# Ledger of designs, part 33: VH-VL binders against p78833

Target 1, 198 residues: p78833
Amino acid sequence: MSFPASTHVYIAKIIGKKGEGDKILDLLSKVNEHVLKSEPFTKTYYFARDAKNPDYIFGLELYDSKEVLENSHKTSNPFLAFANYLTSTHAPLAEPLQLLNFKVVDGHLDKDNLGPDAKDYVLYTEYTGDSATLKQQLTVNPKADTSLIIHSLDDPSLYAVVTRYSKSGIEPGPAEISGATSVSQQVIYSGVGFLNRP
Key: E = the ipSAE of ESMFold2; O = the ipSAE of OpenDDE; V2 = 0.75 times the mean of E and O plus 0.25 times the DockQ between their complexes.

## First folded at step 14 (VH-VL; framework fv_patritumab)

Design x5 (at its last look DockQ between E and O 0.88; V2 from the best seeds 0.85)
Fold by OpenDDE, look of step 14:
Structure x5 (fold): chain C 198 residues (1-198), chain A 118 residues (1-118), chain B 113 residues (1-113)
Amino acid sequence: as target 1 above (198 residues)
Amino acid sequence: QVQLQQWGAGLLKPSETLSLTCAVYGGSFSDYYWSWIRQPPGKGLEWIGEIYHSGYTDYNPSLQSRVTISVETSKNQFSLKLSSVTAADTAVYYCAREKYDWGYLDYWGRGTLVTVSS
Amino acid sequence: DIEMTQSPDSLAVSLGERATINCRSSQSVLWSDNNKNYLAWYQQNPGQPPKLLIYWASTRESGVPDRFSGSGSGTDFTLTISSLQAEDVAVYYCQQYYSYPWTFGQGTKVEIK
């Protein structure tokens, strides 16, 4: 099952100051409640913690289009509350917020319908290189329950891959692509959000 | 009232490069994808490719090797270049706006006839 | 690529009568997750660019008369003009926007009988 071309992938990298992770996730939990109830156009709303930094929150979001992201999701009260907190005088962020826009190249999410789990291995890898080469070399991993290949809207040389294995099916590291550089991040499900709607 | 104005050379010789520009008036440029479509005389429509204000592009594989779409956001303009033209490239070329990033086209330029002949 | 095939190639209908145009896609353009059909219809008059009539298979664009309607799902779609008017003489195209590249039907010419 392929994604429609209009599918928009939103990657959020939120690096909070020490101890801010829980507050951030609490607010995101409120947003998630709204997403489940009122945003049928949101396919994925998944948040995890960096494996090494519990205050580093990683978000994977999929929408029917960027239009619904900008004109519907970001206009919701829970989202606004979350956004206002991040920009408040409290200044909870240790690093500037990173919000990245992608298009789906290929892949699947939670094909075995396992749902998110903190015990699972989730890897986010960014690849930088020749676009044509990356598009050709990056392939969906059939052994992974989640294998999503995405292409940046902002940088044509940037691709990313999201991979999840069950705990018993963990494989070593990301695929190496000749002529490309890669940066990987291991993340752990935070308890907030979903890969596919329950 | 969104309007698309397009211009460029309408007569080319084989092997030359087609060059067209489309200017957008009366609406947001950064909220939408922008497409080029062509229509040979008496025939149907062929989508050429699209561009976002960031410079992200997607091309029809049938033309990908010869097509370059570019954008100048400061002018609300985007352009089409098609290299190594042949008689088969003779067509009316349209610029159009996609409804956000959905893929259907709600506003169109008036079209530019480009004729390739020896 | 998803191939779009219209039928008939040409249609002659009397004024005030129903005109029916069919469009078939080689693959489904229905996404099960949102239950939307990524299918549009256009009207093109001579010497003019196409005009959007229908999107999501059945939603009329603003300003489009009620006599135009779209139906269908999956791979089979229909554009219906309930009562043909003189100004409806044109070529009509279907388009899928489910997957790149966007593709159009070959067009159906509607004329007055």
Scores: ipSAE 0.904, ipTM 0.945, lowest interface PAE 0.4, mean pLDDT 96
Fold by ESMFold2, look of step 14:
Structure x5 (fold): chain C 198 residues (1-198), chain A 118 residues (1-118), chain B 113 residues (1-113)
Amino acid sequence: as target 1 above (198 residues)
Amino acid sequence: QVQLQQWGAGLLKPSETLSLTCAVYGGSFSDYYWSWIRQPPGKGLEWIGEIYHSGYTDYNPSLQSRVTISVETSKNQFSLKLSSVTAADTAVYYCAREKYDWGYLDYWGRGTLVTVSS
Amino acid sequence: DIEMTQSPDSLAVSLGERATINCRSSQSVLWSDNNKNYLAWYQQNPGQPPKLLIYWASTRESGVPDRFSGSGSGTDFTLTISSLQAEDVAVYYCQQYYSYPWTFGQGTKVEIK
């Protein structure tokens, strides 16, 4: 593995009410400006819309450790302003904010350093099953531009995979894993954020 | 100031299960990983594994088939179980705090000598 | 696993003189993306648990005397005690924390000549 063991992955699921997606992304754009300027410890900060509902926002974030996520990123003024909007009396969310904590098992984020593009095919899949079986059977796809395997800090039975192809027309489904169930979400890069620091 | 106090049986027979507990005082329990390390008499240090307050663990592959680390977050305690012990498991066992999730160990317990005899 | 090899296994140094301990890792413990070496040094006095001295290869832990310093990068590291004192008689260990499992060097025993 190319990542230190301390590397932390944060998956954000932001389920906006009808019409709220643009505002959520506008606020995330301000957080991204701060991340680029002041957070060298934030290695990935990528936001996308659900392919079927543009008001559902998906976030993929990668940090040097959970410590810097909690003590530096989440305490920054732009992040707090964003978080305060989401929990305000305006009530912009249809469902409570979901923030999921993972460690990297294996993989790569942007193999040829192509950068994210709205034409990318991106699939996020959660697998639930026996931890040892999932660790053994989930494998990195070396042909994908993103192939990232992550394991939940909070639920040992939960793994996830992020797969991205920069070339149109490649639309892989989730891998079939014996004894596991899976849920998949296709997402489309929003124009906000990055996979590798520019 | 953070303090780690450890206890458990110090004398075992072959095939028994080693069981140790470490209690954490004077600091946050939820922000840090918690490790077990052992040192056979006159020998070096071997990392056994670690646990996060959520129950997330990582183990040394050399021991993973016999080791279980568990946590009781409400009591700020974590425990080590090592099954099927032999004389080779005779060592001083330390609990330690990992600095957040970075991997280095900034506070150590005083150690517990565990002897496996006939 | 990343193997950690220390040299020498033992050294004897006169009080007030310099002690130098080397540590080599079988793989680089430097992450170029953050320019940090995932390497620590510990001191273990007789009958005591190990104590953290240095992390990130060269950063001194709070309360550690200035005579202790760490240097090196990638695969080769050095712990230096600039002026040995009686309380520095101990075994010293390096440790990598780049990848699981965490691994230690075999130790270097420092004695008074």
Scores: ipSAE 0.776, ipTM 0.907, lowest interface PAE 1.2, mean pLDDT 93
ESMFold2 (binder alone), look of step 14: mean pLDDT 94; pTM 0.958

## First folded at step 15 (VH-VL; framework fv_patritumab)

Design j1 (at its last look DockQ between E and O 0.87; V2 from the best seeds 0.83)
Fold by ESMFold2, look of step 15:
Structure j1 (fold): chain C 198 residues (1-198), chain A 118 residues (1-118), chain B 113 residues (1-113)
Amino acid sequence: as target 1 above (198 residues)
Amino acid sequence: QVQLQQWGAGLLKPSETLSLTCAVYGGSFSGYFWSWIRQPPGKGLEWIGEIYHSGYTDYNPSLQSRVTISVETSKNQFSLKLSSVTAADTAVYYCARERYDWGYLDYWGRGTLVTVSS
Amino acid sequence: DIEMTQSPDSLAVSLGERATINCRSSQSVLYSSNNKNYLAWYQQNPGQPPKLLIYWASTRESGVPDRFSGSGSGTDFTLTISSLQAEDVAVYYCQQYYSYPWTFGQGTKVEIK
């Protein structure tokens, strides 16, 4: 169940203008087809909508390394088509694309291989604070279907946690960490992507 | 080709801080992890830790309380500090490049012998 | 930590003969998801830093002579020198890069008999 140390986590925050969410997801579905067929190094490629705004797209992506993300995934024709749309004169984004780089600290993505579902309760939480404290106090929840703890490669003070529950009625908030601030975002699986390769 | 040149003080007394610097030539500094490894005379290799150009680090737990690795990206340099040295810290210290982020080490400096008097 | 154990600690092999070095990890270094073994081999000639020979258990680094080959999977690995040359007198180390901390075998000294 462990991930090799080289595993790279990518969080995408795609803030679409009103009405753009469907087109963004349509293009991502084509990238996902390529990922499934041609990118065995892409282990997770999961896209969801923000629970409050369906045009804001959240992405959770795992790669065998940052090297294959940069040199193989981002150079693929379907990815370039997607990226070209986002930067086109149509200007579909309300804010610039945010792509955040993380290393895995601990956890699991789909421990019973249930697959993602739009009925899942999914929470993404960012924590900012003392790195040693966060690393020690953030713990994996073995009962969650997803419990992934990640540490920013770009900002040592930033950690994040992705939790997912498939069982209805279980909607825990973020863990309280003394001396840290947190920001949470609930997301809803879009129907595009996967947690474990099928 | 990539070359790693390293320097620092080679003779220390107990309780002093070991300080070494490694400069990278002939290749990109960004996109790779940069490691420190040590080898006591006549013995095997011990990985000390590594750093990314962003300042992200990972350390061997056996040394974590005493080790700081830092980066000066504008100079293509990274450095090692090991505090509170003892005779057990006597070793040849190597800097090395990890191939991207994969974990194996494809270029090595020539080493610096650091001796801690007893 | 994943412990790496080499055997033998030392061997003497006649010039032109085969040398075989074993490496065992305390846990599997095979990632079944990509079918890769996260294992490397290094050569350290006298007075020199280590030099990368093999990665992914069996892939030769550019410029490494064909007489060096790596094999094995999971927890058991072998470095083979098919026809020992004088310049192959060195200490050889295996290394895992599956999980932090990176760890090395204790080394195998190869000498000419």
Scores: ipSAE 0.745, ipTM 0.904, lowest interface PAE 1.4, mean pLDDT 93
Fold by OpenDDE, look of step 15:
Structure j1 (fold): chain C 198 residues (1-198), chain A 118 residues (1-118), chain B 113 residues (1-113)
Amino acid sequence: as target 1 above (198 residues)
Amino acid sequence: QVQLQQWGAGLLKPSETLSLTCAVYGGSFSGYFWSWIRQPPGKGLEWIGEIYHSGYTDYNPSLQSRVTISVETSKNQFSLKLSSVTAADTAVYYCARERYDWGYLDYWGRGTLVTVSS
Amino acid sequence: DIEMTQSPDSLAVSLGERATINCRSSQSVLYSSNNKNYLAWYQQNPGQPPKLLIYWASTRESGVPDRFSGSGSGTDFTLTISSLQAEDVAVYYCQQYYSYPWTFGQGTKVEIK
């Protein structure tokens, strides 16, 4: 497997107020600088904007474990400052953060880092249904630059698939799975963060 | 000081279902994975599976078809069921705590001998 | 599955002498991104559950005497008892936690010569 079993996937959904997307990304950029310099246990710290709503920020984070996320990253001064600024003002920049915890079922990330000018799409799809069925039916696409299948720690009936094609752009997600529901989101790299640590 | 106490029936007949429960004391139940491991008499260790407080599970593929691990968070307990037992399932069964979610096991129950005999 | 193989199966060592146990994994348990080996060692006394000794291949668990040390990387690992004590008579197991399912070596019985 490309990842140790302890690898923890953190999905962040930030619903920014209208027009605040750029400000949120600027704040995240500062946090990213800290992650690069001081958090070697962070494999991925990737942020994208929803294709339809630029104030909706999507975050994909991979850590060596949930323990290091909880006891290192989330306790860091830059993160705490970011979280406080985001939601603890008279005029908050965003709704309360939605943070989801996953484990890696299977997959791979881009071997190369993303340049700041990358503009290709990433498809994020959530599947809800029978755990055994979803685990069996969801498969990694080896032709994708990034193909990640993750299973929720918070809700065992929830799986997600992250897919990126750097050359061809976004392609259709996995076929519908009988007995399961799915919701897809297309996101565009914001220029903030990395899929694979430099 | 974390302590794991486990209990369940120690004598089964073939085709019956093994049922064990482990209770956690002196520590947080959430935030850690909890595992079952077994050891046949005079033999090595076999990992059976793990569970998170949410009900998330991972099983050893060798036993997946017969194993069910469940959790009762309100009691800080998790349980093991192994169906269709045979003599090959005779072993000391241990519950254990994984250190956070890393995968190595830092606290163990005292073990429960389960003997399958006709 | 990652298969773990220990050697020897049994070892007799005089009191005060060095005991060396080897463990080999069928696949590397070294993660290149963090340079950590996902390998643990356990001690098991008769009638007792295993006790964690070493994790990350070389880090001693709290309370473990300094005569116990772990070394190695990738696929080959070693547990060393620098000066064997009477209380060290036990079966020792290595374990990988790099990938599911967790797997253990078959064990090495350490006795006093």
Scores: ipSAE 0.898, ipTM 0.941, lowest interface PAE 0.4, mean pLDDT 94
ESMFold2 (binder alone), look of step 15: mean pLDDT 94; pTM 0.958

Design j2 (at its last look DockQ between E and O 0.88; V2 from the best seeds 0.84)
Fold by ESMFold2, look of step 15:
Formats: sequence, structure tokens, C-alpha cells
Structure j2 (fold): chain C 198 residues (1-198), chain A 118 residues (1-118), chain B 113 residues (1-113)
Amino acid sequence: as target 1 above (198 residues)
Amino acid sequence: QVQLQQWGAGLLKPSETLSLTCAVYGGSFSDYFWSWIRQPPGKGLEWIGEIYHSGYTDYNPSLQSRVTISVETSKNQFSLKLSSVTAADTAVYYCARERYDWGYLDYWGRGTLVTVSS
Amino acid sequence: DIEMTQSPDSLAVSLGERATINCRSSQSVLYSSNNKNYLAWYQQNPGQPPKLLIYWASTRESGVPDRFSGSGSGTDFTLTISSLQAEDVAVYYCQQYYSYPWTFGQGTKVEIK
């Protein structure tokens, strides 16, 4: 899928206290309803749970531009209600909210338009190393249902890859890149959100 | 309201390094990408590259081996270095603001003529 | 690279008459997902930097006179000056911003006949 250069990728890491995952996702489901109805500029709005801790929420979001993320999505009433909960005196987060800004390097999201499924094998990998080396060596896997390579706007040494396989028995580990370190996280689709607009 | 002021050496000998600086006044530095563009005398426009306030860059492949764009965020400034210049690098060099991250350029500096002796 | 080709290279138009400048891209700059054309037009008066006229193919920048209009989609675009004024003598450039690197047309010089 060809993305304009302006496409903005937003990775959210929402580390909930024990028992908070369901409430966080309930609020995000209300934001998702608004996104579907009113935000044609939001191309992906996908939320998953960490495979090992169901209260840790992972978000993958794509926007036509960082401008519409900041000035249109983050100013909507359902988003503000969600954000207000996260910063409320209830203090639902175990760790400070992590919001990461990326540009697309290459790849595709849901190339066969299958939709996300809780049975999907989904891996998010962060790579730290020399930017030119990572850009050259990270490659799109055309066999994956999702294969997205992204480069941090805020840390030039940071790249990330999202891979997803909908067929059983496909669980490749992260690619190893010479001279780079990596951290991987398996996530499970939460039932909230989408990869391609329906 | 936004003003871009640019400066740097205008006369170079072959093999020297071109160095230009652009200072941004009257607007946000952090919300926009910042570009360098050049225009040889009597010719069209060539985009050189761009930078984000974080230091994120993208370069025209035609120049990438010789070009470095840098940012000094505390001063709202960004700079261009182009190494190993030849007469072919003689041009007016412009700094410009990209409208957020969309890709079109809404404010331009006045231009700096850089001449490389043959 | 998306190559941008303008025509004509120059044109002479009588004051008050219509000037038409064409721009063609080597591949589509229309993003079907948002239905926007990633195409801008610039005016460069003698001795001055370029000035943004039109973005998204047809949206006028603030302060640009109504006599300037942009049209087209995909790969073929037009800048029209409906009634040429003396101050419109300039070189006009189209630019795509769909993909890196950003590329410009070679320019079209507009003169008074």
C-alpha cells in the first residue's frame, strides 16, 4: 500500500495498573466509534493487549498527517474523556504514558483486507542502531498480512516493525540486524479498532 | 508573520564546503518541517532536503552523499552543509517552511546566492 | 522520483486575457484514501523567492487573488489566471508532495504580449 510521505504513525504504550485494561479499552472503544463516524483522516486505529499482561495496552494509529492527529483527533470529545480518565485522581496507569511518533519507511497494513483477529500472531519490534544501516537492512515481508517499517521522528536511532500473520503456525521471531539491538513485544488484538477503515 | 532569515558565505572555491544558516522568527519551530531548496541561475528549483526540530532528516538522493542538514533547536535555527562543491553547485539557496508535515512550502527565506569559482 | 513537466515553457498573454499553464506528473499524486491531490503551485516574481499560490491542486492560499485557480487530478493539472494583470508577470512552478524527494516542474514564464 502506497502511503503519502505525510502519513503519521502513532504508537501508544498504555501501562495500566492491575485490573485497568478493560476500562481503558472500554473508553478507547468509544473513541473508536467517533473515529469511524467522524475521522476519515484516521486510517488505522488498532488496540491490542500485551500477550503477557492484559492490562498493558498497545496502540497502532495511522493518520494522514501529524497535523490532523494533534488538531483534530486529540481535540475530540471522546478522546478528551479518555485522556481525562488517564490523568484523573484514580491514577489508572502503572507507568507514564508513552506516545511515540513515527514516519512510514515502507510496508503494508492489511493487504488482503482480512480485518484484525484475536488469533493473529502480532509482533512489535523496536530496533536501535545506525539509521542508514537500519533503513537499508529492514525489509518488508510480502507474505505477512501486516509488515510495516517505521522511523521515529523523535529519536533518529529508533526504528520499529509491526508484523502480523493471520494463518496458524506462522510465528517468525524478529529479524536480527547487525550492529542494532532490538526489543520485541507480542500483542493480541483486543476487539477494539481496525487496520483498514471498513 | 513568520520570517526566515538566512546567511552564510557566498563565494567558494572548488572542493570547499558550503555552509548556510536559517533562523526562524515569529512562529512555532517545533510543529513544522524545514527545507533547503536551490535554484541555479536562470533555472528551476531543486529540493535539497528537510529537517524536523528533533533532528529527523530526509535528503534528495541526488545530493545525499554530500549534504548534511542540522538543527539548533534552542536558537530556532537550521543549517545546510554541502561538501566538495563544484561550479555545478552555483545557485541561489533558499530555506523554507513546510506546512506542518504535509510537504508544501508556505514561507521562504530571501535566498543566498552561492557562487563556486570554476 | 515523481517527474513534473510543465507546458508551455513560456507564454505571452495580453493584459486582461486568460493565461493557462499545464503541469503533468509522471505518476499519480492523488491519494485515493483521502481524495486529495498532493500538488501545489508557486509564483516567483523577478528577484524574489517563490510564493505559494495553490495547494491540494485547487485550494488558494490566503491573500491570493480570485483570478488564480487550480484544477485537475491524478497526473494532469492546470493553473489558470482568468484576467492577466501586470503584476502577474512571473515564473510559475508546480510541485508534488506525495513522495520524497519533493519535485518541481521546470517552470513556465508568463510575459505580457
Scores: ipSAE 0.823, ipTM 0.917, lowest interface PAE 0.9, mean pLDDT 93
Fold by OpenDDE, look of step 16:
Structure j2 (fold): chain C 198 residues (1-198), chain A 118 residues (1-118), chain B 113 residues (1-113)
Amino acid sequence: as target 1 above (198 residues)
Amino acid sequence: QVQLQQWGAGLLKPSETLSLTCAVYGGSFSDYFWSWIRQPPGKGLEWIGEIYHSGYTDYNPSLQSRVTISVETSKNQFSLKLSSVTAADTAVYYCARERYDWGYLDYWGRGTLVTVSS
Amino acid sequence: DIEMTQSPDSLAVSLGERATINCRSSQSVLYSSNNKNYLAWYQQNPGQPPKLLIYWASTRESGVPDRFSGSGSGTDFTLTISSLQAEDVAVYYCQQYYSYPWTFGQGTKVEIK
């Protein structure tokens, strides 16, 4: 496998109120600077905007373990500043913050990062159903630049697939799986973060 | 310090189901993965599987069809069931804590000998 | 599965002398992104569970004497006891935790010559 078993995938769903997206990304950019400088245990720190809602920020984060996420990343000053903003009296969130914990089942990430101005679409699909069935039926797309199958630590019935095509843009998502429900989200790279360290 | 206490039946007949429980004391239960490992007499170690407090599990493929690991978070306990046992399942069974979610095991139970005999 | 193979199966060493145990993995357990080797060493005394000695191939667990050291990278690893003591008589196991399932070496029995 391309990733050690301890690899922790952190999915952030941040839905800001109207107009809050830029501020959120600005704070995340500062966090990203810290991550690049001081967090070698962070493999991926990638943020995108929902294709339909620019104030909906999607985050894909990969860490060497959940331990370093909890005890190192979340204890950094830039992160705390970001977290404090989200919970401030300003109340910038339209919906409760969603932070989802996953393990890698299979897959790969892009080897190269795209610039902030490059066309970059990511399809994020969540599957809910029988764990054994989903694990068996979900497959990595070798043609995709990023194809990541992840299994939720929070809900064992939940899987997700992250797909990115760097050249062609968005492609059809994973097939439907009998007996499972799925929901997909298209997101566009915000210019903040990285799939692989530069 | 963290302490793991385990218990269960130590003598089984073939085709019966092995059932062991491990209780965790002196530490956080939700921050760590918890594993079962077995060791046949005079032999090496075999990892059986692991569980997280949410019920997330991973099993050794060699035993997956017969193994069920469950968790009772309210009691800081996790259990092992191994169905259709044979003499080959005779071993000392250990529960253990993974160091957070890294995969190496820093705290172990004392082990439970389970003997399968006709 | 990543197969772990130790050598030798048994080792007799005089008190105060160096003991060397080797462990080989069928696949690399080195993660290029963090340059860490997902390899641990355990000591097991009779009638007791294994005790963690080394993790990340070369980091000693708290309380482990300095005479124990781990080295190696990728697929080849070594546990060294620089000066064998009487209490070091035990079976030693290596373990990879790079990928599921966790796998252990078959063990090396260390005895006093």
Scores: ipSAE 0.916, ipTM 0.955, lowest interface PAE 0.4, mean pLDDT 95
ESMFold2 (binder alone), look of step 15: mean pLDDT 94; pTM 0.959
OpenDDE, look of step 15: ipSAE 0.898; ipTM 0.941
ESMFold2, look of step 16: ipSAE 0.747; ipTM 0.905
ESMFold2 (binder alone), look of step 16: mean pLDDT 94; pTM 0.960

Design j3 (at its last look DockQ between E and O 0.89; V2 from the best seeds 0.84)
Fold by ESMFold2, look of step 15:
Structure j3 (fold): chain C 198 residues (1-198), chain A 118 residues (1-118), chain B 113 residues (1-113)
Amino acid sequence: as target 1 above (198 residues)
Amino acid sequence: QVQLQQWGAGLLKPSETLSLTCAVYGGSFSEYFWSWIRQPPGKGLEWIGEIYHSGYTDYNPSLQSRVTISVETSKNQFSLKLSSVTAADTAVYYCARERYDWGYLDYWGRGTLVTVSS
Amino acid sequence: DIEMTQSPDSLAVSLGERATINCRSSQSVLYSDNNKNYLAWYQQNPGQPPKLLIYWASTRESGVPDRFSGSGSGTDFTLTISSLQAEDVAVYYCQQYYSYPWTFGQGTKVEIK
């Protein structure tokens, strides 16, 4: 399953205060409804909770280009309502919102088009190191239901990998890359969003 | 109106390093990818590679071992270095703007002829 | 790499007559999800840099005269100049931007007969 080179990946890290995860996801579900109805350029719009803290929300989003993300998705009324909540005087975030820009290096999002499930084992790993080394050593796992390798537009030394396994008991840790540091986060599908458009 | 001005040494000996710079005027530097393309005299176009303002690059695999593209964001400039040149590298070299990150090239510099003596 | 092949390599056309240039890609440049062909056409007048004419296979760049049109899908594309003008004497290139590296056709030289 090939991606056009223009495909843009957006990783959202939304660190909610205690008790805020449900409201953040409720607002994102309304954005998702708009995405499904009105945004054919949004190919993936997937939201999950951190496995250790349900108020920390992880987003994986794919767009036809960064241009449509910035000029079409982020200007939509449901997105603006969501963004306004995050910056409101209610102050629902424990840490500043992180929105990270990536290009696809290689991989696949939903092998066999089965859809995401809360029982999936999903790992998001960031790698920092020599870009050429990371590009050479990070490999797609063809047995994973998701195996996506992405390279940061914001920081050329940063790569990330999203892996997902739908079968119980398969929980590989992150690959070890010589000379690189890594940080991993297990996430659990929230019921909001999709990997492939239905 | 966006304009690209390019400069660099036009005459090289074999084994030297080609070095060109492109300056961007009249538009945003940070929203677009920036490319280098070359055209040997009387021949077609070959894409060399591109860069984003953050330093993110992608290169034509045919040249990857010899090419470096870099950016000086504070000056809205990007540069090409091509090492170990031979006569086969004689070409007009163009800088160009990619429309956002879509891949097609909407503004081009005037070109710089680089001649590698035999 | 996606290879781009143009035909003919050159053609001579009388002023006011129709010129037709073909471009074929070794792989489809149509993305079925958005139904867009990642294909552009460029004009290069003598002594000038290339100029963008057409993108998405059939969309004219701003300022390009209506006599230029693009058509085709998947692997086979056509640039048509409906009524050739003197300023249209140039070499024309197709380019794919579906996957890295960006690749161009070898060019088609258009001359006045």
Scores: ipSAE 0.751, ipTM 0.902, lowest interface PAE 1.4, mean pLDDT 93
Fold by OpenDDE, look of step 15:
Formats: structure tokens, C-alpha cells, sequence
Structure j3 (fold): chain C 198 residues (1-198), chain A 118 residues (1-118), chain B 113 residues (1-113)
């Protein structure tokens, strides 16, 4: 495994109000600038738009640990400003943030970073079921540019798989697992964020 | 000023199930991972597994088939069960706090000697 | 699993002299992205649980005397006691926390010569 065991995966689901997707991404872009400059402990800070709803923003974040996420990134002024603005009671841009915590079970990220105009499609699939079964049945695809298997710290019955193929776009998702339920989401790179540090 | 207090039966017969509990005092329970480690008499340390307040667990593959770690967040407690014990499971068992989620252990219980004898 | 091997198994050192303990990992515990070594050292006195001394290979835990120091990177690490004191008689363990499962060295017993 290429990641230390402490590597923390943060999945952000931002359900923007209609037409507010661009504003949300602009705000995230400012946060990203801070992350690049001041948060070396952040390995991945990647944001994409749902393929069907451009106001639905998907975030994939990787940190050295949950500790650095909680005590550094989430305490940063840019993040706090973003969070406060996003969920303002007077003029909210989005529904309350859905923030999910995971550990890496196995996988790899694309070796090359993404340009701002890169055409990038990612399949995010959540599996819910028996933890032991899911851990055994979910496998990394070595042919994928990005293939991550992550296990939820919030709900031990929840796993997720992140897959990216740079050449072909979206490939078929993982096979159905007996006894488990799955939900998939296709997302498109927004131009904001990075899979690997430049 | 974090303190870990642990308790459980110290004498077992072969094939029985080891059961230990660790209680955490003086600190946050939900911010850290919690581990069990054992040490046979006169030997080194073996990591058994860890648990998060949500019930997330990771086990040492060498013991995975027999180990269950559970948590009772309302009491700031977590427990260890080891089934089908043999003489090889005789050891001092420690509960410990993992420094956040890094993997090194900064606070330890005093240990509980568990002897498996026929 | 990452195997941890310490050397020597036992060490006798005169009071006030330097004690050196080595630890080798079967795989690198250095993470290239953050340049940190996921390696810790513990001291264990008889009848007591292990006590954390060093983490990140060279960072001393709060309250640990400055005569204790950790060094090394990748697969080879060293714990040094610059001037051995009577209270330093103990068994010392290295531990990697790079990959599951956490693994420890077999221990090094430090005695007074």
C-alpha cells in the first residue's frame, strides 16, 4: 500500500442551490490556493461536479491524518470563511454540508496531476453491508488511473470505491456484491483542486 | 491526565473466551483510536487491534479470526474478546490510546495478566 | 507485515556512558510525500506498561529527558542514551505505524555494567 495507514480520506458532498455551483467552486478555489500554499499535509484536494447536476459538488480530500484535518485545515481562516458563507442562514448557497470520514483500505491515485482544463470523469460508489464481506470482496483495479477503496469511520458498514480512467472516461463500476447495497455517482472534474500536489 | 483502567478475568481454561474491558478517564474518547496490545511473559509486544468510537475496527491478521473489539461510547469503554484460547494466549494484555489516528501509543493501561491453564 | 528487528538483544553499559540501540524495518517506513518516518520508541520498566519516548523517529515525547534521542530514516533507526542513568535500566522497543498491523521490535534489554 502506497499510503500510510493514518491517511485520512474526507468526502465532501455539497448540494448547492440552483445556479450556485459556480459560486461554490469560486469559493473553493480560494480555499485551494491556501491549501497549496500553507497545508503540505493535504495530499489531495479534488473537487468535481455531478454529471447530472452541476450544482452538486463532490470533494475528495486526503490528509496525513484526521488530526491534521481537524486541527489545521478545518481551523484555517479560508475554510472557516467558506463554511460560514456557504451555510449562511440569510442567503445559503447550499444545503448543510455532508462531510464523511474514511480510512484508506487500498488503492492508488493518478500519478499525474490534472490540468485546469483536463477532462476528468470519476465514478464514486458507496457500498453498505457486512464489513468483513465488503473488505474481502472490494478490490483495487490496477488498470485504473485512480482506484481507491475506503472504509467509513462514521459508519463501519459503509465502504466506497473511487475510480478514474483518464483515457476512456467512465468505465463500468465494480460488480455488485451479494448482501450489499450500492449507490454510484458520476462526477466531472471542475478544474478546482488536485489529486496530487503540483 | 488521561487514565486507562482495565479489568477482566485473569484465569481461563483452554477453549474459553478471553474478555477484557478498558475504561477511559480524563480525556476525549471520540477523538482517538484505542488499541489492545499483549505481551507474553518474558517476550515482546504484539498489537491485537484497534477501535474507533463509531465501532470501526482493524485487527491483526494473526488474530483476526478469534478477536472482537467492541466499544460502548456512552461509558467511554472498549472491550476485547478473544475466543478459543490456548496456552499461547497467556500474556499481559494492555489497552492503550493511539495518538489521534497516527498509530503510536501515548497512554497505556496497567495491564491485565491472563493465564490460560488446564 | 513489516518486521522489526532490534540489535543487540541485550546491552550492558557503564553509568554515564552512551547506550546505542538499533532497529531495522523489513520495509521502509518513510513516507515520501511528507518525509516523515512512522517509527516510535518505547521504554518498559519491569511490571509496568511501555512508555512512549520517541515518535516520528526523532521527536521526543513531552517529559522525556534530553539524554534520549532518536535518529535514522527509511529502514534503519537508532535510539541513543547519551549518558546512561540508573533509572534507564529497562527494555526498549521500536514500533512502526506505517502499515497495519502495527509491529514491534523484539526488544533490547539495557543493563548497567
Amino acid sequence: as target 1 above (198 residues)
Amino acid sequence: QVQLQQWGAGLLKPSETLSLTCAVYGGSFSEYFWSWIRQPPGKGLEWIGEIYHSGYTDYNPSLQSRVTISVETSKNQFSLKLSSVTAADTAVYYCARERYDWGYLDYWGRGTLVTVSS
Amino acid sequence: DIEMTQSPDSLAVSLGERATINCRSSQSVLYSDNNKNYLAWYQQNPGQPPKLLIYWASTRESGVPDRFSGSGSGTDFTLTISSLQAEDVAVYYCQQYYSYPWTFGQGTKVEIK
Scores: ipSAE 0.901, ipTM 0.942, lowest interface PAE 0.4, mean pLDDT 94
ESMFold2 (binder alone), look of step 15: mean pLDDT 94; pTM 0.959

